# VHH binders against TBC1 domain family member whacked (wkd): the designs that were tried, part 19

Target 1, 363 residues: TBC1 domain family member whacked (wkd), of Drosophila melanogaster (Fruit fly) (q9vgl8)
Amino acid sequence: MATAPRSLDTISLCSTVSSCPDRNGFYGGFQRTDKPKEPLSKAQIIAREKKWLYMIDNWSIYMSKNYKKIRDRCRKGIPKSVRPKAWFYLSGAYLLKKKNPNVYNELLEKPGNPTTIEEIKKDKHRQFPFHEMFLDEQKVGQIELFNVLKAYSIYNPKVGFCQAQAPIAAFLLMHLPAEDAFWVFVSVCDVYLQDYFIPGLEVIQNDAGILEGLLKKTCPPVYRHLQKHKVEPLLYMTDWFLCAMTRTLPWETLLRVWDCFLAEGIRVIFKVALVIIGASLSRHKVRKTCTGLCETLAVLRSPEEHIVEEEFIINNMMRLNLRVEDFQIEHTRQKARRAKQKAQQEAESSGSGNGHRRNMPTL
Short names: E, the ipSAE of ESMFold2; O, the ipSAE of OpenDDE; V2, 0.75 times the mean of E and O plus 0.25 times the DockQ between their complexes.

## First folded at step 8 (VHH; framework vhh_7nfr_2)

Design u6 (from t2 with S52Y; at its last look DockQ between E and O 0.01; V2 from the best seeds 0.00; counts 0 for: pae O 7.8 > 2, placed apart)
Fold by OpenDDE, look of step 8:
Structure u6 (fold): chain B 363 residues (1-363), chain A 120 residues (1-120)
Amino acid sequence: as target 1 above (363 residues)
Amino acid sequence: QVQLQESGGGLVQPGGSLRLSCAASGFTFSEYWMSWVRQAPGEGREWVSSIYGSGGSTYYADSVKGRFTIARDNVKNTLYLLMDSLKSDDTAVYYCAKDSEYFFGDFDYWGQGTQVTVSS
């Protein structure tokens, strides 16, 4: 009696919806946490806050001359009180807003594409349904989410709307006022995740190759396992990359990852992905139990809690001996590979045209 | 509204071939993973095959690997399943499924299905 693989049950978000939200505003779901955060001393928090405020007041100087300090402070985690402002500056959104006064309000008055509007309406209720801001359609969060997504779709008609953008926008709205969230969102979509949301997903396909190459370098046993079972990166990485981990990571981990992501760019997402993949499949015992594609994907899509814990992710991410040059090398390799494949396809398409002319028998 | 309509099912002898089609509408077809899922009489739903939005990546269940080919035409908004070397165990209702949110895994829309019967 081969037990039918249990349908990937919609994780019965029958997580007991608490009557009270957690410290982050969650009534339930996987991002709810009742675990006490080891509190930094009040003095330490204040000291960090002061440092951040000073950096923000002198942002242009720090970004030009002391970027390393900014980066290192992001890696340590941004204090909750200054995180919104820090993200606004880190993303360059403050410049975008300054250069585009009242543009957000103008976009709100525009009707947008009716088809896109309907798509946004269908998807907005799916975003963080257990968070206090997004519990129902009447909540300010859902209203603002609609507004931000609509505004962006008009602002960048080349992209319009992609469903993967919705959790990012919602996540930003939890931290920032709507207009500020919009500009951070613009920066994330147009700069950090440039061309990720264009039809055809070409950029993410390229990045899949990069991820695979980096995995080969950092975790050869895991790479071989994935190759053996034909587990391609696109099968598991799309949710991680397109949503910038907003649907994947516990809340505290997500916050720390975003602190780094806004400071250091898409490389952070690669490193987090590598840590998750490597740790999930590092044990020989686990690989032995993953006898095929489905089993392996199940492991990757549902990492153990300790693997996605804040300190685990950050510490292992920092231990990845990956330089900027390593990413550039893989990028170049993938570009060359794609060029070769394209050339082969063109050659095959040109060769099939010449075969049919021969056999007209001359009567 | 998202619509998926399967066609091409029928009766075929063992060793025969069939081509299933799924006409899709109501969404940007090229941006989503598409899948075939089948359900045999008295059994649960079984994943058969999936294809990425651009059509470059294809995946198959072990039970159909080497015999079935999934393809898509993004201009025609049509998903295909070429089934070769059909066996009695391939008898099922075949469903076209749309994956949710451009990701592989969760299905948010299903067709009505098309019956495939492999019998001598």
Scores: ipSAE 0.015, ipTM 0.293, lowest interface PAE 7.8, mean pLDDT 87
Fold by ESMFold2, look of step 8:
Order: structure tokens, then C-alpha cells, then sequence
Structure u6 (fold): chain B 363 residues (1-363), chain A 120 residues (1-120)
């Protein structure tokens, strides 16, 4: 009859948590779902499951000859029972694992960089603290999270460990066995979010500029409001992109976004961000109350619940008329802007320590 | 001043059909997304369907897809919801909502609602 864990007692003193987990493993927090949606009939779910299993059994053919079908089925949402296997295939992790049959276990046997190991240990306790897999250091989830992050730090020493990677790895471990999760994690970090985690964070800074340019196209009044109040994108978008929305979205929305993200890549994260920014500030009455930087940033960091709901996010991101060309244009603009800035910085460093004098005559 | 007035609700048996109407005024109707939203007894509000005013872009909640059809008449400034194959779970107050020019499902302005009851 003793059913009160010490962690739940502490949380119950400060917040609302349940004594048992929801269907996704959450005891509390904003990602807990008390009343799951079940809009499809059992027969519809079974039919979709069969279509997915058939497609997975014929994966190479669908990828080469009918990718549109894969994409469209991801956009409809992957049935819960099939989603882990679908993600494993969508990410290309099944090929990585097949070509590297002993590499994960070999990486686990290596000691790793001691400084990196300490950084991982400090951060693993903070991942999904209300989820049953991650409640304490004795849980399998925290052990496997440490293992995946350690193995990755050895696998890609150029990156090592970035704190933003921990929620991604933990999220994957909720769905996949450790080695499969590791290979999906490798694909996400090295392909989908290529160079995001290299120290210096230059890529995320460029992507902040791309996001700003795309916002100008998709929702001009919101773009002008952000410019007026000097709300720079890095102030609100950094966590969204580096963690691939894993700390930002309600659970069911997050799953649907990842169904699309693994099929279509980083453009999905851009589109979700544009929907959140645009919808949060698109109504004139909301912009009127946002008279400065702090008020505007607060709205973006705490979007209204309906804006981040599954159907709102998925439907509005699909209606955004953004093609690969639109992203390429903005990428080119940001590359040119960065090259100009580097040339100016080099000229200023070599040219002079002071560009003008108080009394120097000039013509 | 935006005004939305729903009509066409009533009592219907399971499997039956019903057509809701919404008269709109106080804004340029054709330039905005329009939505239907419903609230069942004891439940929160649920988005049902949306339509874009300049074209045939329509969106439906999974719970009504294939059974409900949203339509509009931009000459009469009227929004419609054609409901077929009605179930008891469709019993709710149905609201007409004006969305923004850019997004749907925001429910910027609401009507007073019309009751739909599906019972045997």
C-alpha cells in the first residue's frame, strides 16, 4: 500500500502531478495529456497501420519511386504503434545500423573525454523530469540517455556534447531501443541539424536570419512589429531549433511535427516556427498590447494553447506557401551578408584602431 | 463592427442531415478565413472546419472529415456547414467564427451559436 515516491512528494508540494503516468509516460507537466484524442475509428487506425507496415516492407521502392506517398502519409500522422519503426526508417538510421553493426557497443566501451562526461552527467537529470523513464538516476532512461550522449560525443568529437542534444536523445529513447535511438540521434544531429551543435553556433545565427526573412514574406505585419521593437530572432527561436521543438510543443503536436520533420527536414522546423510567431502576433489587438521588447518576447515564449495544438500547427504550416526556392533565396542572402561582415571586420582590424579624430581636418 | 449570426440548428435523428448558416457583416467577408467551432455539453470548444474566402481551400477536423462540408457565398456574405451522417457525438452548440486574413482556427470573433441535437 506504500505508493508515494519521494520525487512525487516533492513535486506535489509545489505543483500538480498525478500518482500514475498518462499513456505517454508523463506524471505531470505541460506535455501530459489527460484526455487523449481518438478521432479515428479502430478500423481506420488498423488500415493506416497496414499501409505503413507494407510501405516499410518495401521501403527502398517507395523512397526511390513514390516518395510523395511517404511524405503525404507522414503529414496525416503516423499511427502510434508504427511510429518508432517509421522514424527509424525515415531518418535513414536503419542503413546506419546495418552498416555499423558493433559500433554503438564499441563506443560504449571507450572512456570518453572526462570533461564531456561531467557535462552530460549534470544535464541528464533535467530531461523530461515528469516522465516515468527519467525520474531518477537509477531509471533505465537516465542510464541509456547517458550512454547515447557519451557514445555520440566519442562518435563525433568535433561536436562532443551540446546541452541542447540531451532533450533530443531523451525524446528518441521514449520511442526506440537504445542502439536504434542512437542511430536516429546521429542522423538528426549530423544530417537534419547539420553543424547546429558546433561551438560558436554560427549555423543557428544564419538560420535566425533566414527565419526573419521568411517571416517578412509570410506575415509582414508581424515582421514589422518585431523590427519596430528590436526583437531579434535568437531571443526566442534558439531553443526551438536546437532542441527540434522537443521542449516547446505539447506532446501530440510534437509527435506530428516530428513525423513531418523526419520526412522533410529542417524546413518543417522553420514552418512550425513561422506559424507560432505569426499566429501569436497576427491579431492587431495582441500587437497593440505588445508595446515593447519584453511584452512581445513574453507572447512568443508563451504562445496561447490553441496556437500550439496539433491541428492548428499542422494545418497552418501546410498552408504556408514556402517552396525550396524561398529557403534557397534567404540562404543565399544570409551567406552574402555574412561574407560582407567578415570582409568589413578584416578591413577594420587591419586598417586602423580609430576611424576618426576629434579635431582632425578632412576633405 | 463585426457581427455573426448562426441559424439552422435543430433536432435530428442519427444518420440525418442538417445545414447551418451564418450571416456575416461589418467586414469584407471574402478576404478572411471563416471557421465553424462547436461546444458539446460539459466539454471545451472544438474546431470543426475552416474555409478561405478567395478560393476553395477547406480544412476539416478528423472527427468530421468526409461527413461535413463547409461552403460560403461571398455575394450573400454567408457561411455554411452541411452536416451529413450525424452522430450523437455531434450534439453541440455550433459557432461561426471570423479568423484572420493569414491564419484559420484563431476564432477572432464569434457568433452566439446555434444548437444541434442528435438523438433517437
Amino acid sequence: as target 1 above (363 residues)
Amino acid sequence: QVQLQESGGGLVQPGGSLRLSCAASGFTFSEYWMSWVRQAPGEGREWVSSIYGSGGSTYYADSVKGRFTIARDNVKNTLYLLMDSLKSDDTAVYYCAKDSEYFFGDFDYWGQGTQVTVSS
Scores: ipSAE 0.039, ipTM 0.574, lowest interface PAE 7.7, mean pLDDT 85
ESMFold2 (binder alone), look of step 8: mean pLDDT 82; pTM 0.836

## First folded at step 9 (VHH; framework vhh_7nfr_2)

Design v1 (from s23 with S52R; at its last look DockQ between E and O 0.01; V2 from the best seeds 0.00; counts 0 for: pae E 7.5 > 2, placed apart)
Fold by OpenDDE, look of step 9:
Structure v1 (fold): chain B 363 residues (1-363), chain A 120 residues (1-120)
Amino acid sequence: as target 1 above (363 residues)
Amino acid sequence: QVQLQESGGGLVQPGGSLRLSCAASGFTFSEYWMSWVRQAPGEGREWVSSIRGSGGSTYYADSVKGRFTIARDNVKNTLYLLMDSLKSDDTAVYYCAKDSEYFLGDFDYWGQGTQVTVSS
């Protein structure tokens, strides 16, 4: 019985587009939320804001002597009012901007690569189409998105443009002025996600191995399930890692994850991924219903709402007993594994070359 | 309507080579990731390889890495799989698959498949 192709029609894009945006600027889509945030008291918010402002004013000292306080405050969540400035400093973008005065404007005046420009133009309208900044090509968001992506492609010609970068740039533009967003974007692409966007994507393959190794350690039953059904990490993690979860997480969860991500680096993305994978497939009943590759991927790509909630993600991420050393060990293991595989391939290719010198008869 | 048609399958000896093709129509071919997925008799579907719409980025399953090469011709709307150093374990029906979005692993359309048999 050929399972009828689920008609592309019932992507119930009936996400009821509201006539009014939510508190975050969304008219619709999965990132729209009408749930009231249990607000911190005004006094608590003000107190947190003051602490952040003081840290920012003394940033070099805090980064050198009190990084733990910065980290812990990021884990608690950055107040909305100071989040842009905090991200600008956390990412190191403030130093980049300071070292490169007017470079962004200079990049805007340059023509760029015509092929890359066309790619950017084709992709920019797909980014957050339900957000007030990106509703159409005349909106400031789409204009600035084009500018930031073009500028970056010229700034780093080795990378140029990757489609996975677009949602990151758009996300940053929602929070930061264009130039500041550009420099945070540079930091994210060149430092936090270093070499992720280079053709050949060797880094993401290595990280796939790391994720698998960490999953084996943290959730053995889920690891065995994925192995049984030959579900490789590249099939589900690329969207999560290349886009830094910008397309995967609800908005409030995404903001909290980014607060941690900018403070602690790519390890946060690993931990979030492990929480999602582990929680989605933790139940034996769910694993029993996932009888193959496609069913398993469907579960991983559409996690239950409670799994991606802010409190669930943050609490479980913090409970993961993963040390920096655990990541280093897995990194080393994966590097060794790849080296061995490469050596085997080279040996096999060299052994096959000796046989068929067919003596072409000298006519 | 999206159509994917595989060809190039057949019987080959161990150590031999085979080239599969998939003709694509009904969508902007260059904008989507394309993948090869195989299914051996009595086994589940196994991902083999994926290639980005614009080309340049390719991924391979560990089982085929170094032996298989995925390629595409966006002018001809054709996906290819070059299979070298074939093994008995490579015997399967090979399917061409279109990905729904910008990333691999979300297969929304499948071809009918082409049989590859590796036997002495």
Scores: ipSAE 0.646, ipTM 0.874, lowest interface PAE 0.9, mean pLDDT 89
Fold by ESMFold2, look of step 9:
Structure v1 (fold): chain B 363 residues (1-363), chain A 120 residues (1-120)
Amino acid sequence: as target 1 above (363 residues)
Amino acid sequence: QVQLQESGGGLVQPGGSLRLSCAASGFTFSEYWMSWVRQAPGEGREWVSSIRGSGGSTYYADSVKGRFTIARDNVKNTLYLLMDSLKSDDTAVYYCAKDSEYFLGDFDYWGQGTQVTVSS
């Protein structure tokens, strides 16, 4: 089930194809770019690569004693040549793979839940359809995508398969060999986005409330506009969070956001979302044209190009007027609100449910 | 209507100093980030510096850090750029830009610019 990430104008651009792929492998779609990228000098690239390779060779020491340097270098952007290896280490997948030799291959040998397998088969054909790796069903990319998603559904049967996982797995396969991509995928689904994909979507609903509360602090006029027009966060943020922005951002911005996301965790997704929401509606002249729900959603679903550019997103997410306490306050408020709602639900239906758990990755 | 008018440009020797001013009207000046942006001959516009509405938070491009100081007078609705240790690479037309109330880099209004020329 395809979700349109942008307005009808953006959808029209996404339907065009080229005879040659761009520098990122895209023949078409909104993530293709014909814009030149001004490269760093060869000397600058080599220097950054050397620094990253040294950190990777000394990973446990840097993570335990100099994490701030890892974080700061992620914020500057990881050089293309080392990014796959850096992501493998940032996510903790290197430890998962080491602790679980042969597990991926063993999972591939199992048949899996037949209903889940059919759902995976339907969704794999839709992931990045204009990218060279996924052009048709006979490509290795689509085969590996099926394998990673099937293996995960067996590995974590509590979740099984959620459609939003397919773009994440496909995105990782564009950067990493299948088994490595599988372990990064496990880390993302089970640690970074813990419990996002279990049925009921309870955790994403709580996070929608957190996002709303944070917006009230970061951009009050936009918060009031959304309240006035009854634009509930789940209407626009669900795809952003469940797919970890993989269907939302231009390619170069997506890579930079993931460099930060794997280092700093889910708070990066919150901050990117707050920048998109706030910047898209912060100008009064834009809010004036958004006279209702549909007009406001259209703006949020098709952000202006400059708002989703690399430096705008990265710089503004680091400059939001948010303290770590603000996230903690909102998390506590939503936990209390959910406990009260659960008690009311139990009184009305005699049903029983428990609280939620979500851990911020800190590795 | 929003109006931004820069002044204070001119010809200066390397190592010299200059103060640019930007008179602002047509909006509540103290509520908005304000920026200086420059355009050297044959190049695109380059962001130079930004200052928060309150005046507390300032940001600079790497090329000007330590040499330029952005300031604002919210009583006179005037933005300043104090330029010290000028060098030939600073030769450009300097524009005053109105930014967003909450975000940096979301410019919607520009002045006509003032020429700064640093000659050897």
Scores: ipSAE 0.027, ipTM 0.528, lowest interface PAE 7.5, mean pLDDT 85
ESMFold2 (binder alone), look of step 9: mean pLDDT 84; pTM 0.853

Design v2 (from s23 with S52R Y59F; at its last look DockQ between E and O 0.54; V2 from the best seeds 0.00; counts 0 for: pae E 4.5 > 2)
Fold by ESMFold2, look of step 9:
Structure v2 (fold): chain B 363 residues (1-363), chain A 120 residues (1-120)
Amino acid sequence: as target 1 above (363 residues)
Amino acid sequence: QVQLQESGGGLVQPGGSLRLSCAASGFTFSEYWMSWVRQAPGEGREWVSSIRGSGGSTFYADSVKGRFTIARDNVKNTLYLLMDSLKSDDTAVYYCAKDSEYFLGDFDYWGQGTQVTVSS
C-alpha cells in the first residue's frame, strides 16, 4: 500500500523542501533563498516607486523621447511593487490588450488542438514545482497556466505549443493576472523571441552561431577550448534562450535580467550567456578538467553560484566589450553563411552527378 | 531498464551512404530528446545530432550538417541516422543516447554502439 508520488523526481531536482515558503513563494529548489534581502531605506524605495509610476503615466512620451531613462532605470532594477505594471508596459502588452478586447476570454472558449492540449497538460506540472502557486494541480496557478498556454496555441497556431514556453508563461503568472500575463506572453513569444518557437526551431540555431562568434570576441581562450573539443553551442545555450533564462538563473538575478530584457530585447540574453560561458571556463585549471564534451557541458549547465549572482551578472554584462554593431556583424555573417550553404545545396542537387540521393521507397 | 540497441553499421566507401537504427525500450520514447554521439579511435566523444521527442526539431553538429539526417518513429520506438556523402573522418563507433525531457546535452543513457568504417 505504500506510495511515494513526486518524491523521487522532486528529490533529483533539489535537496530540501521547507515547511514554509521564502519571501518569493518557494518551498525548495535552487531558486529558493533564505539569504536576507539587501535593504534599501523605505524612503529610497518609495522614491523609486514614484519615479516609475510617473514614467508609466507618461509612457508614450518616455518611450518616444527619453527611452534612455527607461533603460537606465530598468538596469538599476524595478521596485518589486511596480515591476508587474512596468513589465506590462515595457512589453507593449497594454497596447495589445487595448487593441484586443475580449480576445483572451474568447480563446478560452475554444476547444484547442487535442494533441497540443495533452502536451500542455504534461508540461505544466513541471513548472516551478516548489513554488506555492504551482505546487498543487488544483491551485489556481495550474489552472491559469493551462489556460494561458492553451489560449496562445489557438491565438498563434503557426507556433502552437513549444515546451520552452511553459516556464515563461508560469513565470509571468507569478507576477500578473492571467489576462495581462497572456498579453505579455504573446509579446515575448512573438516579438522578443520572434520565430523562436516555430516548429523546426531554426532561429535558435542561427542565434547559436551568433553567440559563438561573440564568444570569440569576448573570451578567445574559452572560444578556442570549445572549438578544440567540438562543444557545439546548441548543446548548452538552447534552453537558456528558448526559456529566456527562467530555468537557469537564481530568482533575484532572473528578475533583474528580465527588467533589462523587456527594455533592451534579446541582446540581454546573449550578454548573460556570454558572462556565464566566459566566467565558467575562463580559469585555465577549469579548462584542464574539461577535456571532453560531457565534462564541459556539465560545467556550463551548472555554473558556480557566484557566477549567477545578481550583481555579478548585471555588472559583467554591462562591462562586456560589445556594441550593437558587434551583434549586427555576427548576424550578417551568419546570414551570409546560411545563404552560401543554401546555394551550395541547390547546386549539388541540380548538378550532383557523383552524389547519392536519399531514397525512401515505400513497400 | 532503459535499453538502447544500435544497428546498421558497416564498411562503406567514401561517398557512400548508411542508415543506422536504434531500438529503444524501457521508457516513454516520444517524451525524450534522442541523440547520436560518435567516438573515433583514440578520440573523445563527439556529438552528431539530436531530435526532439515529437520529431519536430532537429539539431546537427557543423561537421555533419547537410550530409546526415536524424529521424524517429515514435510508433516503433526507433531512432534513425541517415548518413550520406560519407568521408573517412566519419569512421567511428556511433552511439544512440537518451537525453532528458528538459535538458539537451545531458546524455543520461547510452547504447553499446555500432561501428561505421569509411575506407577506400
Scores: ipSAE 0.330, ipTM 0.760, lowest interface PAE 4.5, mean pLDDT 85
Fold by OpenDDE, look of step 9:
Structure v2 (fold): chain B 363 residues (1-363), chain A 120 residues (1-120)
Amino acid sequence: as target 1 above (363 residues)
Amino acid sequence: QVQLQESGGGLVQPGGSLRLSCAASGFTFSEYWMSWVRQAPGEGREWVSSIRGSGGSTFYADSVKGRFTIARDNVKNTLYLLMDSLKSDDTAVYYCAKDSEYFLGDFDYWGQGTQVTVSS
């Protein structure tokens, strides 16, 4: 009597849709929060705001001479009131906009690729469906999302449109006016996540190797577990990296991670991933219950709430003893590995061609 | 109802080639990542390959890279796995799997599988 595999009850996270949005505009979903944020004192908030405004007014000087202060302030979290402007400057979008006056409007007037337009239309309604800006097609958020994605597809025809870009664009539109969001989006796609969205997704495959190497260094027991069960990084990291954690993290955590991400680059995404992987599988008891591929992936895709909390992520990310050099070493190692694999494949393909010139008899 | 039906499995000699097919129905095939997963006797499930809904992006496990090719025909709602240079270690039941969303690795539906045996 083969025991029918228990249908994993799709816990229909019937996320109870509230009649009122939360403080961030969510009516439901996993990013909705009713937890009060431990408020900084009003005085502390004002002091931080003033510091940010002063830095922004003197941005070139701070970036050149005092980048450490910018970084450290990002790690502490950017005040809500100045976050849009801070992101606009951190990303370099302010320079892009200045260099390209009216380009966004010009892009909006262009028809774009019909196939790409259809893809965008199909995907736009799937982005943050519980957020007040994106509830329906008539909402400003969906309209602007279409515009930003269309504009980008024309702006960078090499990339066109990738579905993973949509949640990033939507996330930016929650914080920035459409044109500013567009230029931050350009910076994120073309600089921070350079070549991530090119057809073939080769860069993320390289980064999978880097992540694995870093995991081997930072969490050897977890690395061995993943190796034992043949759980490759591409199976769990694709959503994290292509979407820059926008679909994975609670809202407050996401905001803090993005503050760091825009300041420090893609290394922040690696560190966040390492924290999630390490914490989710750190307990021997958990690893023992993960007897295979599917069980292990389930744990990684549904991390416990405390693991993805703002303070847990930020504190553990900062405690990771990873230097820039560690990333460079792993990058070099991965590049060498791929080169070797390619050479082996070419050698095998060239060796198989010499055998069967069967002499067709000249009739 | 989502249905996945594998075919094309069989007995093959080492160094031989085989083509697997998976017929898909009950969902918009072109919108989902599709994957091949295999299970050898006495072993756990092993991811083999994945392909994006629109095509163009393919991923392979290190164990099959350079030997296997995943493809799809969105008009026919069919997933393919071309297996070249087969080895004894490739002996397994091969499953077609549908991913739940835009990304690979979240398998929500599985086929019944097709047996591939590589033996001399």
Scores: ipSAE 0.804, ipTM 0.928, lowest interface PAE 0.6, mean pLDDT 90
ESMFold2 (binder alone), look of step 9: mean pLDDT 84; pTM 0.851

